# Miniprotein binders against E3 ubiquitin-protein ligase makorin (MKRN), part 31

Target 1, 323 residues: E3 ubiquitin-protein ligase makorin (MKRN), of Arabidopsis thaliana (Mouse-ear cress) (q6ids6)
Amino acid sequence: MSDRILCKFFVHGSCLKGENCEFSHDSKDPPNNVCTFYQKRICLYGSRCRYDHVRAASNLPLSSDSESLDRSISTTPSRHLQQQGDNNDGDKSSNVYCIHPREYPICSFAAAGDCPRGNQCPHMHGDLCNTCGKKCLHPFRPEEREEHTKECEKKQKHIEALKQSQDIECSVCLDRILSKATPGERKFGLLTECDHPFCIQCIRNWRSSAPVSGMDVNSTLRACPICRKLSYFVVPSVVWYSSPEEKKEIIDIYKAKLRSIDCKHFNFGNGNCPFGASCFYKHAYSDGHLEEVVLRHLGSQEGETVITDSIRLSEFLGGLQIF
Key: E = the ipSAE of ESMFold2; O = the ipSAE of OpenDDE; V2 = 0.75 times the mean of E and O plus 0.25 times the DockQ between their complexes.

## First folded at step 13 (miniprotein)

Design e5 (from d5 with G51A; at its last look DockQ between E and O 0.74; V2 from the best seeds 0.71)
Fold by OpenDDE base, look of step 13:
Structure e5 (fold): chain B 323 residues (1-323), chain A 81 residues (1-81)
Amino acid sequence: as target 1 above (323 residues)
Amino acid sequence: SKVTIVVTVEGDPEELKRIARSLRFLARKLGLKVEVKIETDGKTITVKVEASPEEVEWFRMLLEILAKKYGAQVTVEEIES
């Protein structure tokens, strides 16, 4: 049977030692139950450790030079002071609560960046995250490592998306949207049905415009100012998308956010929402049941879902506190 | 039928340059015959639009958005052709 113990870091793709690893990199070898704290001589569990206390065989050649320096330091004498202190040895069995390696906190300084104590730190340093460059990955909490990795990658993708978004100009005012003087105006108004960029201000102003009598107000205001494609709602975003999939994600996150917010016009059934079942907000009653979506198929002959005429989108946009 | 409108926009000279740039861009994107002249005072731009009634109104709405954004004042003179 191969006496090689599988490298725990190799199993997680995090072994920096490669071929110079003292542990096996063969997935067929038995799982590494070795106490890394014992290898570092810092295992507080001793014999109660759930992990194997195997020391790495230091193949340092024991140079055998056994020079026997016999220094005979002398015998100074036995003064007998008999103090009869009543040692009431109350056996305070100090329950040394052996804290599991999983419960050991990582060094907060190393997790934030560099630890000023470096390798002399009495606290356990986390493993390096390849995405953020911080020693924040807990060596014994794989779940927290996976969670951190997923969040860190998501944050990095967002930073990259923000960088790519810096040069995007509004199709109306030609300002670089993210460079606008007013921070609250540094938002895109995404249209669902086209890829024309607008600043949130210009597209809101379009949606609140008053066309002259004789134009279909709803079609005009819902149309893209550039390509006339209809979009029923505007999605506020701090980023511009690089792909259709990313656009869909931004839209779906926004729709999910709106569906979690109670409709002020529905008012738990005490109000009248002009949008009815087509409202993007939650129509829940006070008991928490949802309004039944009676799909009134207003059967217009030509299959176009005519969402009812009269509702000014301006009233809907005014209530959006964009956090 | 084509309609011609003349729109005067009054405001700050630097803001009017921005409005004029945007209007020329929009006219090109919409395929509209639009003339944008900055007057010699630099405080006025004259915008002549020759299009269908719908396209004229569409462009006027965009002009109003730009003017409002920059605090410019808009006067519309409809010239029935």
Scores: ipSAE 0.746, ipTM 0.943, lowest interface PAE 0.5, mean pLDDT 77
Fold by ESMFold2, look of step 14:
Structure e5 (fold): chain B 323 residues (1-323), chain A 81 residues (1-81)
Amino acid sequence: as target 1 above (323 residues)
Amino acid sequence: SKVTIVVTVEGDPEELKRIARSLRFLARKLGLKVEVKIETDGKTITVKVEASPEEVEWFRMLLEILAKKYGAQVTVEEIES
């Protein structure tokens, strides 16, 4: 089900926003995005405009949005190069432009995965990307090929992580963590010292429990409910990991995210942070230099420095420590 | 020294099936002697735990998390031998 307007740039093979585009890249969606600036003769984007350029009702369009540049002087349909090079102004004998090969668009349907015309298509088809399997690599734009390869591998890695995460069940409630109703519920709570999966709510509820007197609260509540290994941090994540390297990456991104935010209690050196050296937010002075922090190694098996205070979801979302 | 508790959980039949499944899984993973019985009406489960006082408390805390998650009422009683 889609009510989205078809992206004009995608249809012409010039949209570079990909799957994050605000308009549809599905050829079945309607191309109903008329540019009012064009109808007032003040649109300066021309063929690059994301809105359809339709003339006012007093003039019937003889062609679509733009003058076609797909006219070929080649007699061979499979050739992709302009054969006639005429860059001189003042030759009035021909209305055909000599267009540099990198200016030719590739077929947006083939680039999206399926061209309904197949080998009968009059447009240039891109080279095959081995990662996504789409004919989307422009033969004459190496910078776009490199950019696609990087973004395509990044997207594929993320899609694979999501696929591998879909069937993972919480070790307490046995629910599939990513099948929950809201985005806030669709999170794992990673423990640094073990690999047992938990939904964020179950591990938070464990850590907020009230054990009977005689049990040490810190060693009980910071222990994994399954294997009893102590983990000082619960790291929220929308994906699960398949390797120790992926786990470390998730943890490092989370720590870096928190350290990118100025601590309001430190207040650039003018305040007192109640968490001191254990604070995960940035402690930067007004000139930008950071407060020096002394860290003590707590026996991590990875050799990674471990901060002694924990970051809980409520601290992350609400700014106050529950414990 | 081992103690025995009996926990009665009352709630929706479908949610009780989920709770019972989770409790049996947890008992296996923790190596605990736990008996889970879904009563004839399907709206009550009875859980008997025989273990050390620490292990019983550990399991009870997990049971309370599950009951809270599924909106079930929990009654705990301690029995000996």
Scores: ipSAE 0.682, ipTM 0.909, lowest interface PAE 0.8, mean pLDDT 71
ESMFold2, look of step 13: ipSAE 0.667; ipTM 0.909
ESMFold2 (binder alone), look of step 13: mean pLDDT 76; pTM 0.673
ESMFold2 (binder alone), look of step 14: mean pLDDT 76; pTM 0.675
OpenDDE base, look of step 14: ipSAE 0.730; ipTM 0.938

Design e6 (from d5 with T4K K37T K43T E77V; at its last fold request DockQ between E and O 0.79; V2 from the best seeds 0.73)
Fold by OpenDDE base, look of step 13:
Structure e6 (fold): chain B 323 residues (1-323), chain A 81 residues (1-81)
Amino acid sequence: as target 1 above (323 residues)
Amino acid sequence: SKVKIVVTVEGDPEELKRIARSLRFLARKLGLKVEVTIETDGTTITVKVEGSPEEVEWFRMLLEILAKKYGAQVTVVEIES
């Protein structure tokens, strides 16, 4: 039977030692219950540790030079002071709660960046996150490591997207959108059907414009000021996209956010929403059930059922304080 | 039909330079015949737009957005149809 103990870090895909690991990387080997603190000679639990106190076999050849220094330390006879103190040491069974290594907190200083105590820190340092460069990955909490890694990569991607967004100018006012004086105006207004950049203010002002009589107001206001492609809604974003996939993600996140917000006009069924079932906001009744989407089939003369989502989305866009 | 409009925009000289730059950019992007003149005092720009009624109105709407953004006053001086 292989006396090899399975690497805890390998089981969690986090072993940085690879083939140089002192522990088995075979999933068939018995689970590693070894105390890493005992291996480091820093286990405070001693024999009460829930983990096996196995020392790594240092294959250093112990050269057996057993020079028998027979130092005869003289037995000075220390006196028999018989103090009979009846210390009724009540058996305070100190429940030494053997804290599992998973329950040990990592050093907050190392997790934030550098620990000023370095390797002399009495607290466990986390492993290095390759994305943020901080020792924030808990060695014994794989779930927290995965969560941190995922969130850290997402944050890094967002920072990169913000950097690429700095030079994007508004197609109307030609300001660098993220460099606008007013912080609240440092947003893009994304159009679904074209890639013309607008600052949120210019596209809102377009959507609230009044064309002269004879123009279709709804088509004009929903059109892109540059290419006239119709976009029913404007998506506010702090970033510009580098790909169609990123654009879709921004739009889908925004749509999901709007769908979580109760429609003030529907008012839990007590109101009338001018958008009906095509509303971007949640049409839930007071009991939490959703409005049924009654698909009105307008029969065209040619027998094709065109689902006319024809409800005038235009009137509401003027009143949306899109934060 | 072609329509010609003449519009004046009055405001701060530096803001009017920004408006004029944007209007010239928009005219080029929209393929519109637009003349933008900064008057000698720098406090007024004259904008001449020629096109279809729809194109002229589209450009006027953009001009109004720019003027409103910069606190400039728009006056339609002439409409020729």
Scores: ipSAE 0.762, ipTM 0.950, lowest interface PAE 0.5, mean pLDDT 77
Fold by ESMFold2, fold request of step 18:
Structure e6 (fold): chain B 323 residues (1-323), chain A 81 residues (1-81)
Amino acid sequence: as target 1 above (323 residues)
Amino acid sequence: SKVKIVVTVEGDPEELKRIARSLRFLARKLGLKVEVTIETDGTTITVKVEGSPEEVEWFRMLLEILAKKYGAQVTVVEIES
């Protein structure tokens, strides 16, 4: 990535280094080639720096394009480059080194929200994150910018979901779920197959009740008390959702948590889990390797008749009756 | 076949008001014929449920959940089929 900056001489058709050039001759590469550390007289590479050592005009800011690097800062208008004899010793001082800009840290005060030195700060300030309002985005580390943006948007999405969840009532007790006394009570019990809200207490009490003789226990207790759609797992969540994508995200986070816990029914390969590939818990053998999931298919070599393709929810719930 | 069941719920008057409100809501959501009456001293509610045997049992299970939540006592008074 250190050699991705567009060569200013190539852009103007005057690069004398050709294939030996240290800068990019690909016109789609970033055109910003100005060393900001040199402009503050802290570049440590001197004449070996891969970035332009250009003095900024007092009222004309540096452009990020290579064409903006052509502005005249000399008293000799017949050339577009600064003559050596016109330079002060301070501009060309020995042992000035330029570290690649992606290697410089950003100011921790600006990243935290407020730098007391403002534009007089000797450290590089990050770009503003529009979501959190902090100058924490490193200008030259796109990987870190992307990671912060993802995490920051996720936090904002959670705050919005919490605000939207405040008035949601349990379909059984009608209490506002997020107004309950303790944090453990302030949880929804999410069902995967319907959108009826329950507090975690009410849906767990439903699942632990005892129906009268003659009713199938699993099909009764695994059903939504309101619409009777079957959902085997209750997914606890501190927020409610407003879209199927948000619902899936909540479920996936919970699955990820459970996959870190060894399934006691699988018992490191010594038992049988009734949910098979649909189980949320980890199916690991004693040596740590995971149970492999293989798609079922129709094949005479595997038997006369085999149910094809993927495990459907009905197959998952049908397996519960073996309990 | 249709059944009718009458259930009494005894408990704290404030909690019984909450139970009654929830039972009326559930009756509407489930499409069941349910009558909820808060008795004169406010320590008992009477619940009349009519429907199929499965529908009546389903509603009774929800009633038990609410009673358990609020520490109320549930007694089946009569059953008609």
Scores: ipSAE 0.685, ipTM 0.916, lowest interface PAE 0.8, mean pLDDT 73
ESMFold2, look of step 13: ipSAE 0.675; ipTM 0.908
ESMFold2 (binder alone), look of step 13: mean pLDDT 77; pTM 0.708
ESMFold2, look of step 14: ipSAE 0.673; ipTM 0.912
ESMFold2 (binder alone), look of step 14: mean pLDDT 78; pTM 0.711
OpenDDE base, look of step 14: ipSAE 0.754; ipTM 0.949
ESMFold2, fold request of step 18: ipSAE 0.678, 0.674; ipTM 0.917, 0.910
ESMFold2 (binder alone), fold request of step 18: mean pLDDT 79, 80, 79; pTM 0.736, 0.746, 0.740
OpenDDE base, fold request of step 18: ipSAE 0.744, 0.743, 0.745; ipTM 0.945, 0.946, 0.946

Design e7 (from d5 with K37T E57A; at its last look DockQ between E and O 0.67; V2 from the best seeds 0.69)
Fold by OpenDDE base, look of step 13:
Structure e7 (fold): chain B 323 residues (1-323), chain A 81 residues (1-81)
Amino acid sequence: as target 1 above (323 residues)
Amino acid sequence: SKVTIVVTVEGDPEELKRIARSLRFLARKLGLKVEVTIETDGKTITVKVEGSPEEVAWFRMLLEILAKKYGAQVTVEEIES
């Protein structure tokens, strides 16, 4: 029975060779302890390798042409120079640290782009990432490959979103938001309830405006300047969204970020947050426990207890510069 | 009731062109009757706004944001109609 050795890449779902793999794709076969460096003739460990030095059987048909060239190379007798070199056997136990292939670093030049040494590089080149075009995928660290792939795709999606965002104008000042002179102003102020684009400065200025006497301050300042839909908060974003799903993701990421920040008004329970349990910021006590959300029952006159998360955060947010 | 206001905005000629463009865009988006005249000196724009008290107030808030952004001065004259 040809002891088929299990493909390491197959075990990790990363075998690109499929049926053309020299290794077994049967999970019942013994784990692949084969030295891939030895197969590539680049194993520096030799016989001290922790991996099996099995060469792939090149099924090149050995044409059997056994031409018996009997070249009798004459044994010239080299002289016995008896140099009595003192055997100072200093037992330099060279701890040949057998570095596992997993512990080998990839070539930083190949990982950054092209290696100037190409195939003559003494360092292991990573595999090509299809997203970034760099040889940055470690051949023996599948977890780092997955992490890189995930991050690389996320970065690429972000670059594309930034590109699509370049032409978006502010609904107030008509500036291309990402082309603003001041880098800090190159942000969108996203409204939750409508898709009108604003630069962060124009929407902040709206939210901090004094309404004329007789206008409801809260309704006016929270309204979209264009469509009057109420949005309780403004989400700062460097990108504009192409879909409702992307908008939701941007908002949810921002909400998650705010929830990780301790509320200065709650002050670990020593303060009073005017927003109560509706606060976007973390209401944690000094011991790390969270404020309990006291659901206030507002009795409607019609006997239906509407559980309102009562004190709308929205009333006091007009004065807070949400950065 | 309809209210008419006249707003004078004074500033840099290039910034006033930007303000005027934005005000005309906003007026169209809000469905407001707004006339924006750039004066012959280019240093002043006259903005006539006609609407409900709420609509006029809303537009005035936007105008003040634009003027403040560009460092322009705003004078409001209420024309009792």
Scores: ipSAE 0.744, ipTM 0.944, lowest interface PAE 0.5, mean pLDDT 77
Fold by ESMFold2, look of step 13:
Structure e7 (fold): chain B 323 residues (1-323), chain A 81 residues (1-81)
Amino acid sequence: as target 1 above (323 residues)
Amino acid sequence: SKVTIVVTVEGDPEELKRIARSLRFLARKLGLKVEVTIETDGKTITVKVEGSPEEVAWFRMLLEILAKKYGAQVTVEEIES
């Protein structure tokens, strides 16, 4: 019949919008505020509940569009699960709030690590986070669960990367990079084109060296000191990688940080950056729009070699400054 | 097409031991076509490097970044071979 949602003010006889109401004044139309606690037989408000009490497995859709004013009424951890008494002595407002599932607190002892009362605790325990081992995930706050999970997994991944990085030695000085005295010294200098580890000091010193007279080769300083593969950028990182995927992630995070900085070689369109689309810095014109990459050879029809999103980087000249 | 340099490295004895350790490793690890001889008297390291001009220059650059890292003074003398 109708897919309009029943006006709760009409049901309570208090809708002042009449025919201009955006909700249905037909009592046959479905409501949108189903009480999940009633369906589980734990609603604390009974007939005072502002959510609709329908039987479980009803044909009515459950709605997550509860009123923004839904709040927990009780914060005491020892509540027995009983309906609140029916007391209508002077309050007939349709805005009387039920205890929304999102407003139930979780036990702070369980969330911090372990509750001494265990399974007999009268307070709701959060779901277990397998990453940190704490019962801190609120069952009815999915946004908080997602936020904790993302941050907790990020922290754990970082800790594991640090542990795996502890034995990594610089390919030049042979020191363990993470055993150095200061936080600024405890950084790797990653080269994009090879996997030789360097402490940041050694690779920066290499890149800032004064070449011996016979070494006046513009690209020498961008070569790996060990394998001589050219890498135009040195990426600083407090952790080392154990897979190509982890390496790419480290590089991408660094690129994202640099993209907020205007490229001096591009100079708002007035200069020429030899790195082109591969440059880590921002290529923005004076009006703020970004430089666009032009694809080529998409219609070759021969299928031998096609660069889909950039011109070959190997066409650039060496000798540029380390970023 | 062969050059010989003698590099004198002066500095703290403990840092010189670290520099010498790294230089011996780099000489073996890199597979450079250079001959490297290292002698020490406790406060200096004398490093003789023989080979092609490019390979000698490459090794010298590695030596100089190690010396810079540990605050050691470097003196380079080219010797006719």
Scores: ipSAE 0.643, ipTM 0.896, lowest interface PAE 0.9, mean pLDDT 71
ESMFold2 (binder alone), look of step 13: mean pLDDT 75; pTM 0.684

Design e8 (from d5 with K43T E64Q; at its last look DockQ between E and O 0.84; V2 from the best seeds 0.74)
Fold by ESMFold2, look of step 13:
Structure e8 (fold): chain B 323 residues (1-323), chain A 81 residues (1-81)
Amino acid sequence: as target 1 above (323 residues)
Amino acid sequence: SKVTIVVTVEGDPEELKRIARSLRFLARKLGLKVEVKIETDGTTITVKVEGSPEEVEWFRMLLQILAKKYGAQVTVEEIES
C-alpha cells in the first residue's frame, strides 16, 4: 500500500476516477514521471514530452496489424484502448489514462465566472485568477496562465486608471475631459515638465497659436499656459496619472508607439526620408532589419564614409572599411 | 507699462457661459485683473483685461483658444490707460 504511485491527476484536481483510481490519492506517495500516453502507444509529443518514455518490463512481442484511421465520424481514443484486451471484468479503467493533462479542457462555465454545478461539476475547473476572479487558469498550460495574467492585469490597471481620471478637468476649458462626446475629444494632452491637465484640443490649439510680433514663438508655444514650464512634447493619453511612475509609463508607451510605426517616406528602404536619423518613426527594410546610418562628415578631412539610403545596411556590415 | 484691452465675444449663449467661466478661472490663476460681462441678449460677452503687454497677450491667446473651441467670434480693442 505504501508502494503506490501518486496520481498526478488527483494532485491537480483532474482525476476522473475518484476512489476507483488505480493510483494513490495520498500525497505522501511518490509521483510517477512516466508518460502514460507512451505506455499506451498514443503519445504525440515524442522527444518533446515532459514525461519519460519507458516501456514495460515485459519484452514479449505483440501482434501488430496495420491500423487504419478510425472510420467513425467522431472518435475518442477510448475505443482504441479497449482493443487491448483487458480482463472480462467490466472495468474500463484504461480510458482515463489516455488523455494528456495539457489536452484536458477546463469548464467553460467556471472560466466565464459561474459554474451552475459548483463542486459537483464533472469537468476540471481552472485555477482562480486573483485579478479578474474567474476560474480560467489551466493547471497544465503555464504559457496560457502567464499570457492571461499579463493581459488581465493590464486590462484591470487600465480600467482603474480610467476610473481615477473621470473627474479631471482641463485647465483651460474646465470641461471634464473624459465626458466629451467623441473618443478623439476624450483625450488628455499631457506635458512632460508639469502636471497641469489639458484636453488634447486645448493644448494643441495653444501650440498652434500665432503670438504677436516680439514674442519668442518657442518659449511661448512650448510653455504650459498656466505655469510657463517648457515641454517639448504633448503626449496624448486616454487616462491621467496619479504618480510620477504612471506618468513616465504613459510617456514611454507613446514614444514606443511612434518608433513602431513604419515611416512612409523611408518606405522600407525604397524611398528617401528627408529627416534621416532624426525621424521619430521606424526605418525598417522589408526583411525587418532596422536602418543604421553613419553621420556624414565625421572624419571627412581624413577619409570618406560610403553610405546610401537605398542600400541595405545588412548587405554591407561585414565588408566595408571606414577610412 | 500696463495696457488694457476690451474683447467682445459673440456666440451661442450656452457656449458663452462656458467661455466666461473659463476666463474667470484663468484670470484668477494668472493673477490678472479681468472683468467678464455677459450682455443682456446672452449672445455677447465683453471682457476687459488689464496687465503688462505680455500678460494681456497671453490671456488673449487663451481667450482665442476658447472662442475657437466653441465657435465664437472675437473682436479685440486696446484701450489707453
Scores: ipSAE 0.679, ipTM 0.905, lowest interface PAE 0.8, mean pLDDT 71
Fold by OpenDDE base, look of step 13:
Structure e8 (fold): chain B 323 residues (1-323), chain A 81 residues (1-81)
Amino acid sequence: as target 1 above (323 residues)
Amino acid sequence: SKVTIVVTVEGDPEELKRIARSLRFLARKLGLKVEVKIETDGTTITVKVEGSPEEVEWFRMLLQILAKKYGAQVTVEEIES
């Protein structure tokens, strides 16, 4: 039978040792019940550990030079003081709560960066996260490791996106948008249909402009100030995008956020939303059911019934303060 | 028809330099015939815009946004040509 014990980290896809792992990466090998604390000589449970106390075979060649230094330490005979201690056999069954290794907290100092005690720390150090360089990955909580890795990568992508966004100028005022004096104005106003950058202030001011009588107000105010492409809504963002996919993600996240917010104009069915079912906000009744999307058939002159979703929210958003 | 407007913008000299830079940039991006002169006192800029009624209004709206951003005062004189 293969004396190889399956790597717990391999089973969870989290083994950073690869081929240099002391444990098997063959899924056919018996599950690793080995106490990693015992291997590190730090198992507090001893023989009461629920895990197998197997030491990794150190293939260090035992050089056999057993020089028998026979140091005769002299036995001084210290006296028999017979204290008659009363044997009160109070059977305090000390419920030694065998805390599972999963329940051990990691060292907060190592998880935050460097532990000042290093390898002499009495607390368990987490494994190194490759993204943040911190020993924050819990050795025995694969779910927390995965969650940390996912959130850490997401944060790193966001930091890089912020860095790339620093030099983006507003197409109207030519300010570097993220360098604006007022922190609340350090936002992009993304247009869905073009890639012209605007600060949130300039694009809001455009959408709140009053064109002279005779211009189509709706088309003018929804048009990009630069290229005249119509964008129905402005997406506030703290980052500029490097790809169409990132732009789509920013827009989709914003749309999802708006859909989670109850429409103040719909007011749980007690109001009238001028946008109808095309509202970006949630049209839920007081019982939690959603407004049914009434598809309007617009007859084209050519007899094709174009099913249009009713008056898109986009038509009236010129006046809504996008928070 | 082509329309010509003259717009006077009054404000802080450093803010007017920023407005003038933006207006010259916008004019190039929009393909509009725009002249931007900073007057000798530096407290006034004169902006001459020539184009279709729509183009002129589009540029006036952008100018108004810039002026409002910098606290500058805007006077529009329509020169019927």
Scores: ipSAE 0.747, ipTM 0.943, lowest interface PAE 0.5, mean pLDDT 77
ESMFold2 (binder alone), look of step 13: mean pLDDT 76; pTM 0.672

